# Ledger of designs, part 20: VH-VL binders against Transcription elongation factor GreA (greA)

Target 1, 156 residues: Transcription elongation factor GreA (greA), of Dehalococcoides mccartyi (q3z8e7)
Amino acid sequence: MVEKIPMTASGYKKLEDELSTLKVKRIDVIEEMRLAAMDKDMRENAPYHAAKEQRGQIEGRIKEIEHELKYADVSEYTDTNTSKVNMGSTVKLRDPKNGECCTYTLVSPKEIEPLKGKISASSPIGKAVFNRNKGEQIEIEVPSGTLQYIIEDISF
Short names: E, the ipSAE of ESMFold2; O, the ipSAE of ESMFold2 at other seeds; V2, 0.75 times the mean of E and O plus 0.25 times the DockQ between their complexes.

## First folded at step 9 (VH-VL; framework fv_libivirumab)

Design z3 (from y4 with heavy chain I50V; at its last look DockQ between E and O 0.26; V2 from the best seeds 0.58)
Fold by ESMFold2, look of step 9:
Structure z3 (fold): chain C 156 residues (1-156), chain A 119 residues (1-119), chain B 112 residues (1-112)
Amino acid sequence: as target 1 above (156 residues)
Amino acid sequence: QVQLVESGGGVVRPGRSLRLSCAASGFTFSNYAINWVRQAPGKGLEWVAVIWYDGSKTYYRDSVKGRFTISRDDSKNTLYLQMNSLRTEDTAVYYCAREWRIFHAFDIWGLGTTVTVSS
Amino acid sequence: DIVMTQSPLSLSVTPGEPASISCRSSQSLLYSNGYNYLYWYLQKPGHSPQLLIYLGSYRASGVPDRFSGSGSGTEYTLKISRVEAEDVGVYYCMQGLQTPYTFGQGTKLEIK
């Protein structure tokens, strides 16, 4: 009836920490707005309007995080499950042509940072490695050509 | 730290040659394609050439094909651009930029080296 | 060659106000693997270019969250929710789908 949001344990903790920080910041920004509004014309009150925008961004982010935490699904994988690539897995990919390795971690949509190696299961890399075993050869198609890798290692 | 450092720029007359170098440090050079991008004085960015991570393919913009040669020496972590038959239109700051294999992002750029071609 | 067209080519923005830059490509930059091969760079005065947004919407390391990229196919937008003095410079979109890689003309952002 409710769609769960897959994420890693570290991702969940980062959201909790961010939420705590944002709630404190929200209190500060609301007070800034109140003080800025006391003695000034609202049409010409740049500090008030800046704080109002900041509050809106903070409230929006809090709402997102609270929803994500409420529906988070961390139970689909554990730190000890290294037999197949799954959500939260870290995979080491070896290029068999030159022996060089790259490392990627499968993360939830909110945690995606491809240049830091954090990718979704639905990304080109994620689709190629998901549910695969150590030692399997995979292919990734990109505009510059087809890249071939071997899954060198799987960890959490 | 991750960095790219260009060198070899200078002032030359049309028809002459110049060789640019780009020294890489702080990352596994052989994992990346490397690009040359140039910027004429007061103008926008213009892509010049790329060499793939394994050196197997090179591509050039049409206006430099046959005159410029991009190469890499992975044992020295160095990229080169051999520029022959230089023209005044080649006057620019030349940057090297690393390119990620899957994402094609140019996330690290050098500081640039200036090439001036004038009579 | 894929032609990249930016608009506007110049912006003058009051600090704290939003800014928006459009980039159009002459063909789709969405590849069959699901990525949009579209990038945004900022060149601050006197500096080399720096990556802001890659694959259409991901922020590069150290880029503030007031910068956001959106769009798909042939239409892309860079937004700055609140312009700061440090955002001054020239913004370029680039396609990384096929060689020759091509840049837009640039959009100069100034503070007024």
Scores: ipSAE 0.698, ipTM 0.848, lowest interface PAE 1.3, mean pLDDT 88
Fold by ESMFold2 at other seeds, look of step 9:
Structure z3 (fold): chain C 156 residues (1-156), chain A 119 residues (1-119), chain B 112 residues (1-112)
Amino acid sequence: as target 1 above (156 residues)
Amino acid sequence: QVQLVESGGGVVRPGRSLRLSCAASGFTFSNYAINWVRQAPGKGLEWVAVIWYDGSKTYYRDSVKGRFTISRDDSKNTLYLQMNSLRTEDTAVYYCAREWRIFHAFDIWGLGTTVTVSS
Amino acid sequence: DIVMTQSPLSLSVTPGEPASISCRSSQSLLYSNGYNYLYWYLQKPGHSPQLLIYLGSYRASGVPDRFSGSGSGTEYTLKISRVEAEDVGVYYCMQGLQTPYTFGQGTKLEIK
């Protein structure tokens, strides 16, 4: 059984629009590869290799979006749903070592701005806090190590 | 206003010591790792050292290990770089830069302080 | 150490035209948490560096939308859709995956 991916109706629409745009861009990159391959100097073809790499990135993003859309759980959330972290929630995370806090809001993929505290439910922070209650301890894994936080507050 | 201000640079002869300071203001200092990054005249950026937000981990580039010590005093919102056994190759502008936990972005840099190591 | 290789190392651009800078790492910067630990900085003449792009593709606060970052794994690109005079300076990519953090050699952007 595959986990559902929570998102808002507007978030779902934005993913559909991004997917449509990426499919058009994929066509352009495939043509770019075809044109670059017409240069038969096989000793070096940097334009072809650059376009091939770009195509790989586009294909990867398309696959991600198709997965997200396939397993999307589209729900509308309100202020009355603040007992657990959901889409649109703002969470205050406390570092138990020094008592200092940081604040994050779960937003749709197109609104993501991590340094402004706007993250997706699928981000490392989002996965750690989603569907959790005030007072729970969470862990976030980053290259520098494992960070521990306590959910200090949840709001809309 | 979020800022970092370096001080303590100067001209010294090889083998001497120098202590750099980086004063932080406008943000919660204890939430961030702080890095030293240097730039020799006319050259690119070179990372020097980092101290983690809680002081529990420090890392150095190989060429300064055993000579430089990074430290922080959170009660004074100040980062330090103790530089011993200085070499001419350490001549550079030294910047401090704050690093976000999780995201590792260096979003705020100081103006730099100049260290010149010359006979 | 993760080696960061920028190309080109120097770029001369007519105002209003696009520019593209590539950065290649000696190993993947994509971590299992889904983030690409790749950053772009601009150092304008006489200034300290400033963050442009973080985690491969997110624009830092106050950075014009004509700057965009893309890429994953070992290959990353910074694009400027229309170069302006204020964009002159040296562009550096940096990996923030593991210490020692490392920068590319820099790409000097000039107006021609």
Scores: ipSAE 0.690, ipTM 0.847, lowest interface PAE 1.3, mean pLDDT 88
ESMFold2 (binder alone), look of step 9: mean pLDDT 94; pTM 0.958

Design z4 (from y4 with heavy chain N35H; at its last look DockQ between E and O 0.40; V2 from the best seeds 0.00; counts 0 for: pae E 14.4 > 2)
Fold by ESMFold2 at other seeds, look of step 9:
Structure z4 (fold): chain C 156 residues (1-156), chain A 119 residues (1-119), chain B 112 residues (1-112)
Amino acid sequence: as target 1 above (156 residues)
Amino acid sequence: QVQLVESGGGVVRPGRSLRLSCAASGFTFSNYAIHWVRQAPGKGLEWVAIIWYDGSKTYYRDSVKGRFTISRDDSKNTLYLQMNSLRTEDTAVYYCAREWRIFHAFDIWGLGTTVTVSS
Amino acid sequence: DIVMTQSPLSLSVTPGEPASISCRSSQSLLYSNGYNYLYWYLQKPGHSPQLLIYLGSYRASGVPDRFSGSGSGTEYTLKISRVEAEDVGVYYCMQGLQTPYTFGQGTKLEIK
C-alpha cells in the first residue's frame, strides 16, 4: 500500500549523509538533556526543555529520512525516443499557445530549486510529467489558472 | 542580462495623466506575467496591477480600478501603465516586476520611476 | 483582500547574531497543489526590492544560506542565522495566492 518515493542516486546519498549527521547530533542532545536534568527545579529548567524540544525535532527528521530511504526508488535512465520521464530526467515543456519552452529536471528533495527548474517528482509539475512520454499533453493547476504544455523532449 | 527598466515618471498636477513604460530585455517577455508595484514616500510596498503572460487577463487594486490601464506590447517587449485622473495619493515610486508563471515569485524588479502628483 | 501582518516592525541586531521576522496571513496561503504562496523580499536602502524566499521556504538564486523561510498555512517566519552589515534594509512578506497580491507592513532591520 505504501508507494515508492522516486529520487536520484545523488539525492539518496544526500539523505544518507544528513541521517548520519542527525544521529550524531541526537547523541549530543540526549547527553545535554541528561546533564540538564540534574537540576532539581524542573519547572524553571529552560535548558532541559530546550533540549527536549531539539531532541523531538531531530527524532522527527530522522524518522522522516529513514522512511524516505526505506521506500526510495532510485532509478537511472538513458535518453531514448521511447523513454518515459523518471527521476533524473530533464523534460522540455512546450506551451502550445506561443511555442515557448521551459525545462525541468526531476531531482531529489535536497536538490529542489523550482525557479532553476529543479523539482521533485511529487511537486505539481513532477506529478504531471512523471511516467509520461514525449508528445503527451499535460496540465498544471495553479491559483491563477490551468497551464497546458506538451512534452517536447526528454533527456538525462 | 535580464532586466526591467521603467520610464515615464514625472511631476504632474491632480487630475492629469501619465503613461509609464517598462522595457524588458534578456528574457522571453511573452512567457511572463508582469506587475506594477508602487511605494509611496516613506511607506511600504503596494501592489497595483497585473497583466497575464498572454494579455488575456488584467487585474487592478481597487483604488486604481477604472483610472489605470495596464497593457503589453510583446513585439516591443514593453509593459505600459496608463494612469488617468491622478490623485495626490498616487504619488510613489512605481516598479515593474516579473512573475514566474508557475511559482508566482517576483524574481526580477525594475529600478523604479517616480510619479509625483502635487498642486 | 488577504491581510498580511508582520512582526516586529523594526529590529536592531548586533552583527553576527540571529534575527527572526514573522508574517501572519488572514487566510491560509496553502494551495491544494501543496505550495504555500508566501514570499519574502528585501529592500536595501536606495534599491528596489529583491526576492529572498519563495513559496514559503525556497531560497532564491544567489541568496546566502544564512537566510531561511519556514511556516505553512497562516504563519510564516524568515530567519537570518548570522546578520551581516549588508542585510540592513526593509523586509516584506507577500502573498501570491490571489489578487490583489498583498504585502506586510515591512520590518526595518538595522545594525546596533
Scores: ipSAE 0.196, ipTM 0.636, lowest interface PAE 5.1, mean pLDDT 85
Fold by ESMFold2, look of step 9:
Structure z4 (fold): chain C 156 residues (1-156), chain A 119 residues (1-119), chain B 112 residues (1-112)
Amino acid sequence: as target 1 above (156 residues)
Amino acid sequence: QVQLVESGGGVVRPGRSLRLSCAASGFTFSNYAIHWVRQAPGKGLEWVAIIWYDGSKTYYRDSVKGRFTISRDDSKNTLYLQMNSLRTEDTAVYYCAREWRIFHAFDIWGLGTTVTVSS
Amino acid sequence: DIVMTQSPLSLSVTPGEPASISCRSSQSLLYSNGYNYLYWYLQKPGHSPQLLIYLGSYRASGVPDRFSGSGSGTEYTLKISRVEAEDVGVYYCMQGLQTPYTFGQGTKLEIK
């Protein structure tokens, strides 16, 4: 079972643009490797090893983006239903045991900043809250146990 | 400003005791699990102990179990580590670290306090 | 106990060049909730550790974009796309899946 990756049309386009840039950069790095490989001592060929490492990073990111684009589930951003969590929503989660609140905003993959509360809809937290109503109880399973929250508020 | 500040380190002989303190400020201390992590001179990081946000659970690495006691006083925003029967192997810089609850990351570290156990 | 193994233990890098640090765990750090409970810390000379990457691939607040984490299961990598002089220090991976939490041996990064 393949799991779809929710994103906006804007988020999808950003990934396409990054992919195009990386494919051009890959060509440059492969040529750098080829030129550096003319050096006779590979053990001390710092330019070759640097280019090889950079190529690995570029190839890895390209594969990641191609996967995200292949399984993307594109939906337009909407703010028409403030009682339901959607892309672009900011949710306030309250722990009913101690009253602690955490705030998260659902953003595209390129805008993810989890320590600032900007998460994807495909993350475990994002999946738990997506399309849920204000007042619903949700559960997030972590190794230390099951965390229970109530969606206290939903806003843009 | 969110910060943790350790104190109570010193030089002691083997078999003696020390109590470390970790003062928290700039956040709601009672909402977080706090850890002790230590680093022997020239060595890597070594996890020591955790106390849960409500104090209900504590866990220790085996080498300190029965000798060290982690505790917290939420009214003073302070974490403690009571270290009894100290050994030379306990010589280290001791850090307290805040656990970001849902993600288990140590997102805030103290400055460290040095404990030297010298025979 | 989960054993964390870092490679290399020392790394000398020219400024502007990339760096890569591997971390291998004795058992999977991928939990059933989809998260990899793997963390990267940097300890600069004379300072306490600071969080760089959490849950395998998420960048901590204030960490430059040139740092990235990847991997799943038992194999993880920290990459620095272009090393700067301020990146000098010791890098540690840590598992946060189960107690006792455990660290790798550390990787010392220095400028050559």
Scores: ipSAE 0.000, ipTM 0.536, lowest interface PAE 14.4, mean pLDDT 82
ESMFold2 (binder alone), look of step 9: mean pLDDT 94; pTM 0.955

Design z5 (from y4 with heavy chain K57R; at its last look DockQ between E and O 0.54; V2 from the best seeds 0.62)
Fold by ESMFold2 at other seeds, look of step 9:
Parts: structure tokens; C-alpha cells; sequence
Structure z5 (fold): chain C 156 residues (1-156), chain A 119 residues (1-119), chain B 112 residues (1-112)
């Protein structure tokens, strides 16, 4: 498949770290299942069934992460490309009405935390700022209306 | 720390007025819309009013429209609710809550101030 | 006005077991910008409400990962994978799509 999953280098590393941790947990859960299975009454073995369920959850998450890592499109920036907003950019937005600023960083889907200023390129804010220059005015559509901002600064 | 602190609650008879205040600290007050939300004793949460981040728009629930006025003074980092013609149905704990522009989340709530309207 | 309907209205849960709360809206909370304007709040006994989940699925800062939100459009779910004693309180969903903002009736969670 040509479809890629955009993410930052830090997002990719977080997935790698989670995968490594899950593989260790998988070993532990398989051992717990082995120990519980030494009781021959499997239908009445609550510890075995609990471990089996946990293993299923771990295997599912491992498969999901391996898929995301396989199709990851990791965006990295260089110092020479600071003129336009791109993946990994931090943008400072100024409200022209009161001069107050807010700051957002374009991140991969797994790193999204909107209230901490971490948004995707496909979010309302991300779409509005992507590929724009410092000094441009942008509009963001929300249910309460159209919000106006000026790109005050771009950094990495 | 980021906080909101309400004040001005009390016990009043029907038909009287109260003015609630909500003092903000630890954040840029002018970046946020602020809401009043109330909770009658033993009841659920009920949204009352909002004032937009720049003060340009205000909205009220129908049952308080014409009686309550929300306002803000950004130089004092303070939100107000003027409550006129109070009714027994207005008895509640009143919370202020900040609202993010774009995301509309109420991530910071005050501790509440109690308004009791009783004959 | 958008009507928000929660189910169940009360839960008694053994510590360590999962819990699930649903919330239905009378119209879609998915706006054309791609956000679901749905929120979950917890009010612990004697405390003011606190934000748990915003925009349908994002956890607020400091909220444990055993809380998760899902859903879109008119149906949303809050799940707690393993209930702890500190989770006792009343859970509210809210729509933030249009004024008047509206809350569900609340779901009271108690420990058995």
C-alpha cells in the first residue's frame, strides 16, 4: 500500500519504545498463562482466563504498532527550511483584536494533545497554517464562527 | 497556579439581586471565553451564560435571559454575573469555567459560590 | 437545544472491574472542521467538576490512561478499564457545539 502514516521522529521513537515494552510484557504474560495452565481445570481457572485476555490485548497493540511503524512517514526538518510552516513546526499565532498569542506545534497523530498545543496537520489549525509564511493572516472555522490570527513566528 | 475563584454568593429573598465575581489568575484571561454553570442542590449541571474572549458576544440560557448579565473586566482578570429578579429556581452553586477558543473545553473550573433564594 | 441523554444514570462497580457510560445527543456533534464537540466531566463528592475527556476522545492533562472516550456523531462512550476508589462521583457528558451548551443528566458511580 502507498498510504503512509505521518509522524515526527519523536512520535516514531515513542512507538518503538512502547513496542519494546509490550514485547517484554508479552513474555511475562505468556509465563503467567503457563503457570496458571498447570491447573488442569481450565474452565474454572480465572487466573488463566485473565492472563489470556491480557495477552490478546498486548498482541493486538503490538500488531497495531508494527503496522504504524511499517507505514510511517517520518518528517524531519532542517535549519535551512524555516520560512514556511511544515511538520514539526511550532507556530505562534497572534489575535489581531487583542494582541494575545497562542502557540501550536504540528505533530504526528499519536502525539496529538490539543490543549497542550500539539495538533495534527489535518486539524482545523493545522490546515490553516500549513505551508504559510510568517506574517500571513489565517482563518479558523469553529462552530462559534470564524477566528482570525496572524502568524507571528515560526520555529522548529 | 492556574485558578478561578468565585465570590458574591449569599442568601436573598425572591426578587432581589446579587452580583457574582470570578477572579482569574495564572493565565492570560483575554484568550478565553468564560462560562457560568450552576448546580441546584442534588441536581445536575446546568449551563447559564457565556461571554466571548473579547467580550463581543454573550449568550444566556432562556430561563435567565433578561434577568442575568455576564460581563468581564480584562484589566482586573475578573468575570461578573449580575443576577436580578432572583427566583427560588435560581438557588444553586454557581461555577465559573474557562473555555478554550477552537476546542471549547472547560478545563479549569472554580470552586463555586452558593446562591440561596428563599422566602 | 441539543438534548444529551446518558445511560446508565447510576453504576455500582466492584473495584478493579470495568465501567462504561454512554451519551447520546439529539443531533450530530461532529462539526465540518472534523472535531466532535463532546466532553466528559467528573464531579467527585464535595468538589467542582473536572475535565476528563475533550473533543470526544482526548484525555485532559493528569487523567489516567484507564479512562478513554470514543464515539462520533450522536453516540459517545466513556470507558474506565479498571475502576478505583478515587473514581467515585458523578460523570457528565456535555456538548460544546452550540449555545446553550447542555449536559447529560449525570451518571453516579459508586463502589460496591
Amino acid sequence: as target 1 above (156 residues)
Amino acid sequence: QVQLVESGGGVVRPGRSLRLSCAASGFTFSNYAINWVRQAPGKGLEWVAIIWYDGSRTYYRDSVKGRFTISRDDSKNTLYLQMNSLRTEDTAVYYCAREWRIFHAFDIWGLGTTVTVSS
Amino acid sequence: DIVMTQSPLSLSVTPGEPASISCRSSQSLLYSNGYNYLYWYLQKPGHSPQLLIYLGSYRASGVPDRFSGSGSGTEYTLKISRVEAEDVGVYYCMQGLQTPYTFGQGTKLEIK
Scores: ipSAE 0.653, ipTM 0.836, lowest interface PAE 1.5, mean pLDDT 88
Fold by ESMFold2, look of step 9:
Structure z5 (fold): chain C 156 residues (1-156), chain A 119 residues (1-119), chain B 112 residues (1-112)
Amino acid sequence: as target 1 above (156 residues)
Amino acid sequence: QVQLVESGGGVVRPGRSLRLSCAASGFTFSNYAINWVRQAPGKGLEWVAIIWYDGSRTYYRDSVKGRFTISRDDSKNTLYLQMNSLRTEDTAVYYCAREWRIFHAFDIWGLGTTVTVSS
Amino acid sequence: DIVMTQSPLSLSVTPGEPASISCRSSQSLLYSNGYNYLYWYLQKPGHSPQLLIYLGSYRASGVPDRFSGSGSGTEYTLKISRVEAEDVGVYYCMQGLQTPYTFGQGTKLEIK
């Protein structure tokens, strides 16, 4: 049985870039551990312990990314049909009160960056727009109440 | 360039008033709630007030309620804080900060303006 | 009001070492929409605060990946995997679940 990890093409590239950066960073952390270990006073070798924990975090993230890239399913979330919001869709939301717009792209859980407009289908925004058409009014629930938007445009 | 710039601070006696302004540029002001946050000398951050993106809601910390009024003029991209009946404990650097709808993150802060209330 | 409690209140860290700051809220910051309304800010000496982490775990624009946020509900942690000189300042957690928004007391991080 093969467990797919859905993501956009841009999400895949972002993971590849992160992986490359982490591999370089791992080299740096291993060198930091080596230099710290040269200090024979182990009572105060907090740099060594810090670098050791950092290496563990980096190795863990590398393993995660390699797994995600191996089982990535980018084609499943390509949407060439803009009739309804789906995974990979970019939606433009218009506030009916002032006409201002904001834009969000539905991405896989691994690609989520809310302030960059990348949200999951299970997020408050994603739940509100998923499977909806251009022109529909939606509501988004937040702690202080309900926000209303109109789906102005859907694209890929 | 995305900016918030506060002004209107100064030195005043207790019981007097000041009006702070926060000028916004480089972003669509009407998409964001704006907050005032203050910091007394040598102390931590303290939230003061918020006005919602459409101006329909305002909230204040209890210690300033009834004395301070937050307002916004979206045509001028400007936030205001009218501070009446000032007290010594209102002495602080006052920051404005924009807040994202839905996410509530304060991602852009001004440089601050200093209010000193002393006899 | 939601009380935010940070620990420790100060840290002295050798460059390249990790740092960890805890933040506890007096009630859950996890809202039914799935977001943790918890934020981390850094105030560098002589500067205004800047956003580091939002919604418990997402890094703000320009924040290096050595910063990470974790936790849910009432307990949250900010970690710096390798402290650098530019990380000096006071770190604040904040809840953005309900007004009045409230901050922790701050954690002063110094290089030593």
Scores: ipSAE 0.631, ipTM 0.817, lowest interface PAE 1.5, mean pLDDT 88
ESMFold2 (binder alone), look of step 9: mean pLDDT 94; pTM 0.957

Design z6 (from y4 with heavy chain T28K; at its last look DockQ between E and O 0.36; V2 from the best seeds 0.60)
Fold by ESMFold2 at other seeds, look of step 9:
Structure z6 (fold): chain C 156 residues (1-156), chain A 119 residues (1-119), chain B 112 residues (1-112)
Amino acid sequence: as target 1 above (156 residues)
Amino acid sequence: QVQLVESGGGVVRPGRSLRLSCAASGFKFSNYAINWVRQAPGKGLEWVAIIWYDGSKTYYRDSVKGRFTISRDDSKNTLYLQMNSLRTEDTAVYYCAREWRIFHAFDIWGLGTTVTVSS
Amino acid sequence: DIVMTQSPLSLSVTPGEPASISCRSSQSLLYSNGYNYLYWYLQKPGHSPQLLIYLGSYRASGVPDRFSGSGSGTEYTLKISRVEAEDVGVYYCMQGLQTPYTFGQGTKLEIK
């Protein structure tokens, strides 16, 4: 199945970095295989078979990452200028009743971990904060009632 | 280390009272609702009561309403369950569990304290 | 009260085989905010319960990826793709939509 793969700019960059690292490792493993293949007795060539296995794993991961990068749908952001909540933003929410704060980051579907503060733009929190400015009051609907927060800070 | 520790269980006759405590450590207690959940010997889990993160609301299962009172003292990081007019049906291991706002997940549970009500 | 009905109530599985546990609620657990307020807990022998899956499908921290939760509304499933010895215990579904919170009857998983 070929679908868009939503991700943050930081998620995209991490995949690019992994891909670059794997391509370097691939070069090393191919050389290990070449050197091991100079041994005339393949029945006892454990280094060759180990390198062949490692190459297969590296090639598989490279293919997977290249697919993810090719179909990535990445949000735009500016590292030093944050005026509104967007994909990749980290928002600090303050409960005005008791001053309590909580922090959430808007991430792609593959990165969602609500109990670690990583939520989607379509989640209850994400919908409430998306495209909002620092200082705005927002509401989040949950079964136990309406929670009110103020956007205390926005970062990336 | 994130932890909940119950205490105050014991053996008591019907009609008597016990006070359970749940001591929290390693997290900001005031950010979470806390629940009591019990388990009778050889039986499943049964929710008992909840107190909201700010202490403003409490809810109870019907079978304990009017007899049990849940409370919290955030300065001591401690949750309480005052159990009055105990019945043999209240015999169980009692757990406290923290609940996330918005997500309602019970991600941390205590070890439990045993309450036995018998004549 | 929302009634949670779990099946099967007992499973005996050889290591490496898959397992599936279903949970049905008497009312939809899908709230208007888009979350399914359905949770899976495992209680290993001699231990307190531990969270496995929350909001229907998210794995809790440290839970192996061989566990998966699915479903929406009134029907939910916990799957274990390859059962291991440490998976022994009793599995409970719970609704967290409205008080009183309610649990299924439990499913005891044993190794053959």
Scores: ipSAE 0.668, ipTM 0.840, lowest interface PAE 1.4, mean pLDDT 88
Fold by ESMFold2, look of step 9:
Structure z6 (fold): chain C 156 residues (1-156), chain A 119 residues (1-119), chain B 112 residues (1-112)
Amino acid sequence: as target 1 above (156 residues)
Amino acid sequence: QVQLVESGGGVVRPGRSLRLSCAASGFKFSNYAINWVRQAPGKGLEWVAIIWYDGSKTYYRDSVKGRFTISRDDSKNTLYLQMNSLRTEDTAVYYCAREWRIFHAFDIWGLGTTVTVSS
Amino acid sequence: DIVMTQSPLSLSVTPGEPASISCRSSQSLLYSNGYNYLYWYLQKPGHSPQLLIYLGSYRASGVPDRFSGSGSGTEYTLKISRVEAEDVGVYYCMQGLQTPYTFGQGTKLEIK
């Protein structure tokens, strides 16, 4: 049996914030590992090995936090607003010019499929929506110019 | 079923005009830029023109500027290419291709329509 | 205009063997948003072009994992780890960074 882990609402929130930060760092490090290894036949790839070690540390801390959050026993009631875009969120973006919507989900690097709406937090869309609220206007810079969207909905 | 279908090709003499159409179905036409790409017999692909998802911008390759006009009618889900003052070097199969915003990928192409300009 | 140069222009491959096609651009296709605006298309005999790889390295839907794209900036490579008969056709790289969009000359792949 796993015992409950007592904590305050503020302590729980701090762990949630750290977890969110670590998940973004994990994805960046995984991207660095994959880029370093993807197009080279280099068995002595120092950048790859450094990133792999960093990923291991991040994965370990993530597992610790997920366990602590799963078995947390919060000693005070707290209503928190968790409606902001984060890792795993699905965002519906509305083009104000024609009212058409498109939907994107923030995923890990292994799951990235941009034409299926699966993007990284570090992608142009991901950077624009991360930590934003429903109703906010965002801009995405592409070679053809600036695209304007409104966050119509956020789900998970 | 996501689809683009070109029409309006034919055999014409130099100096004449043709109007190509590209009918879209199975997707929200107004979300995409649409391109015309052509291929002369036995040759490679050559980009011709683009119209933006909202119709606000059009661009053309230099060799067709002033002669070709790209337009879209979102109420009919149709793209057009008006081709005036046709030359023998315009002889090609003409494809329309949809372009994703942000990603710029041409993921859906039509089957092509053949334009032959000969005397 | 951005010039796209493919190499080789023709490639004859024994079934089951790997193939590699190079594409060079006259200027960097890496935009400040982090994307490489480089695309690979295959035109099978008698067919219209189809998207294989977009943004340098992502496979389009339905494209087998034996196809891979790599590279950044001005140099890009399409690899087929094990060529099959259905891979016959002409491969084109394209830049989608700025208009006029431009294609490489094409690489004709055939089976020997």
Scores: ipSAE 0.691, ipTM 0.844, lowest interface PAE 1.3, mean pLDDT 88
ESMFold2 (binder alone), look of step 9: mean pLDDT 94; pTM 0.957

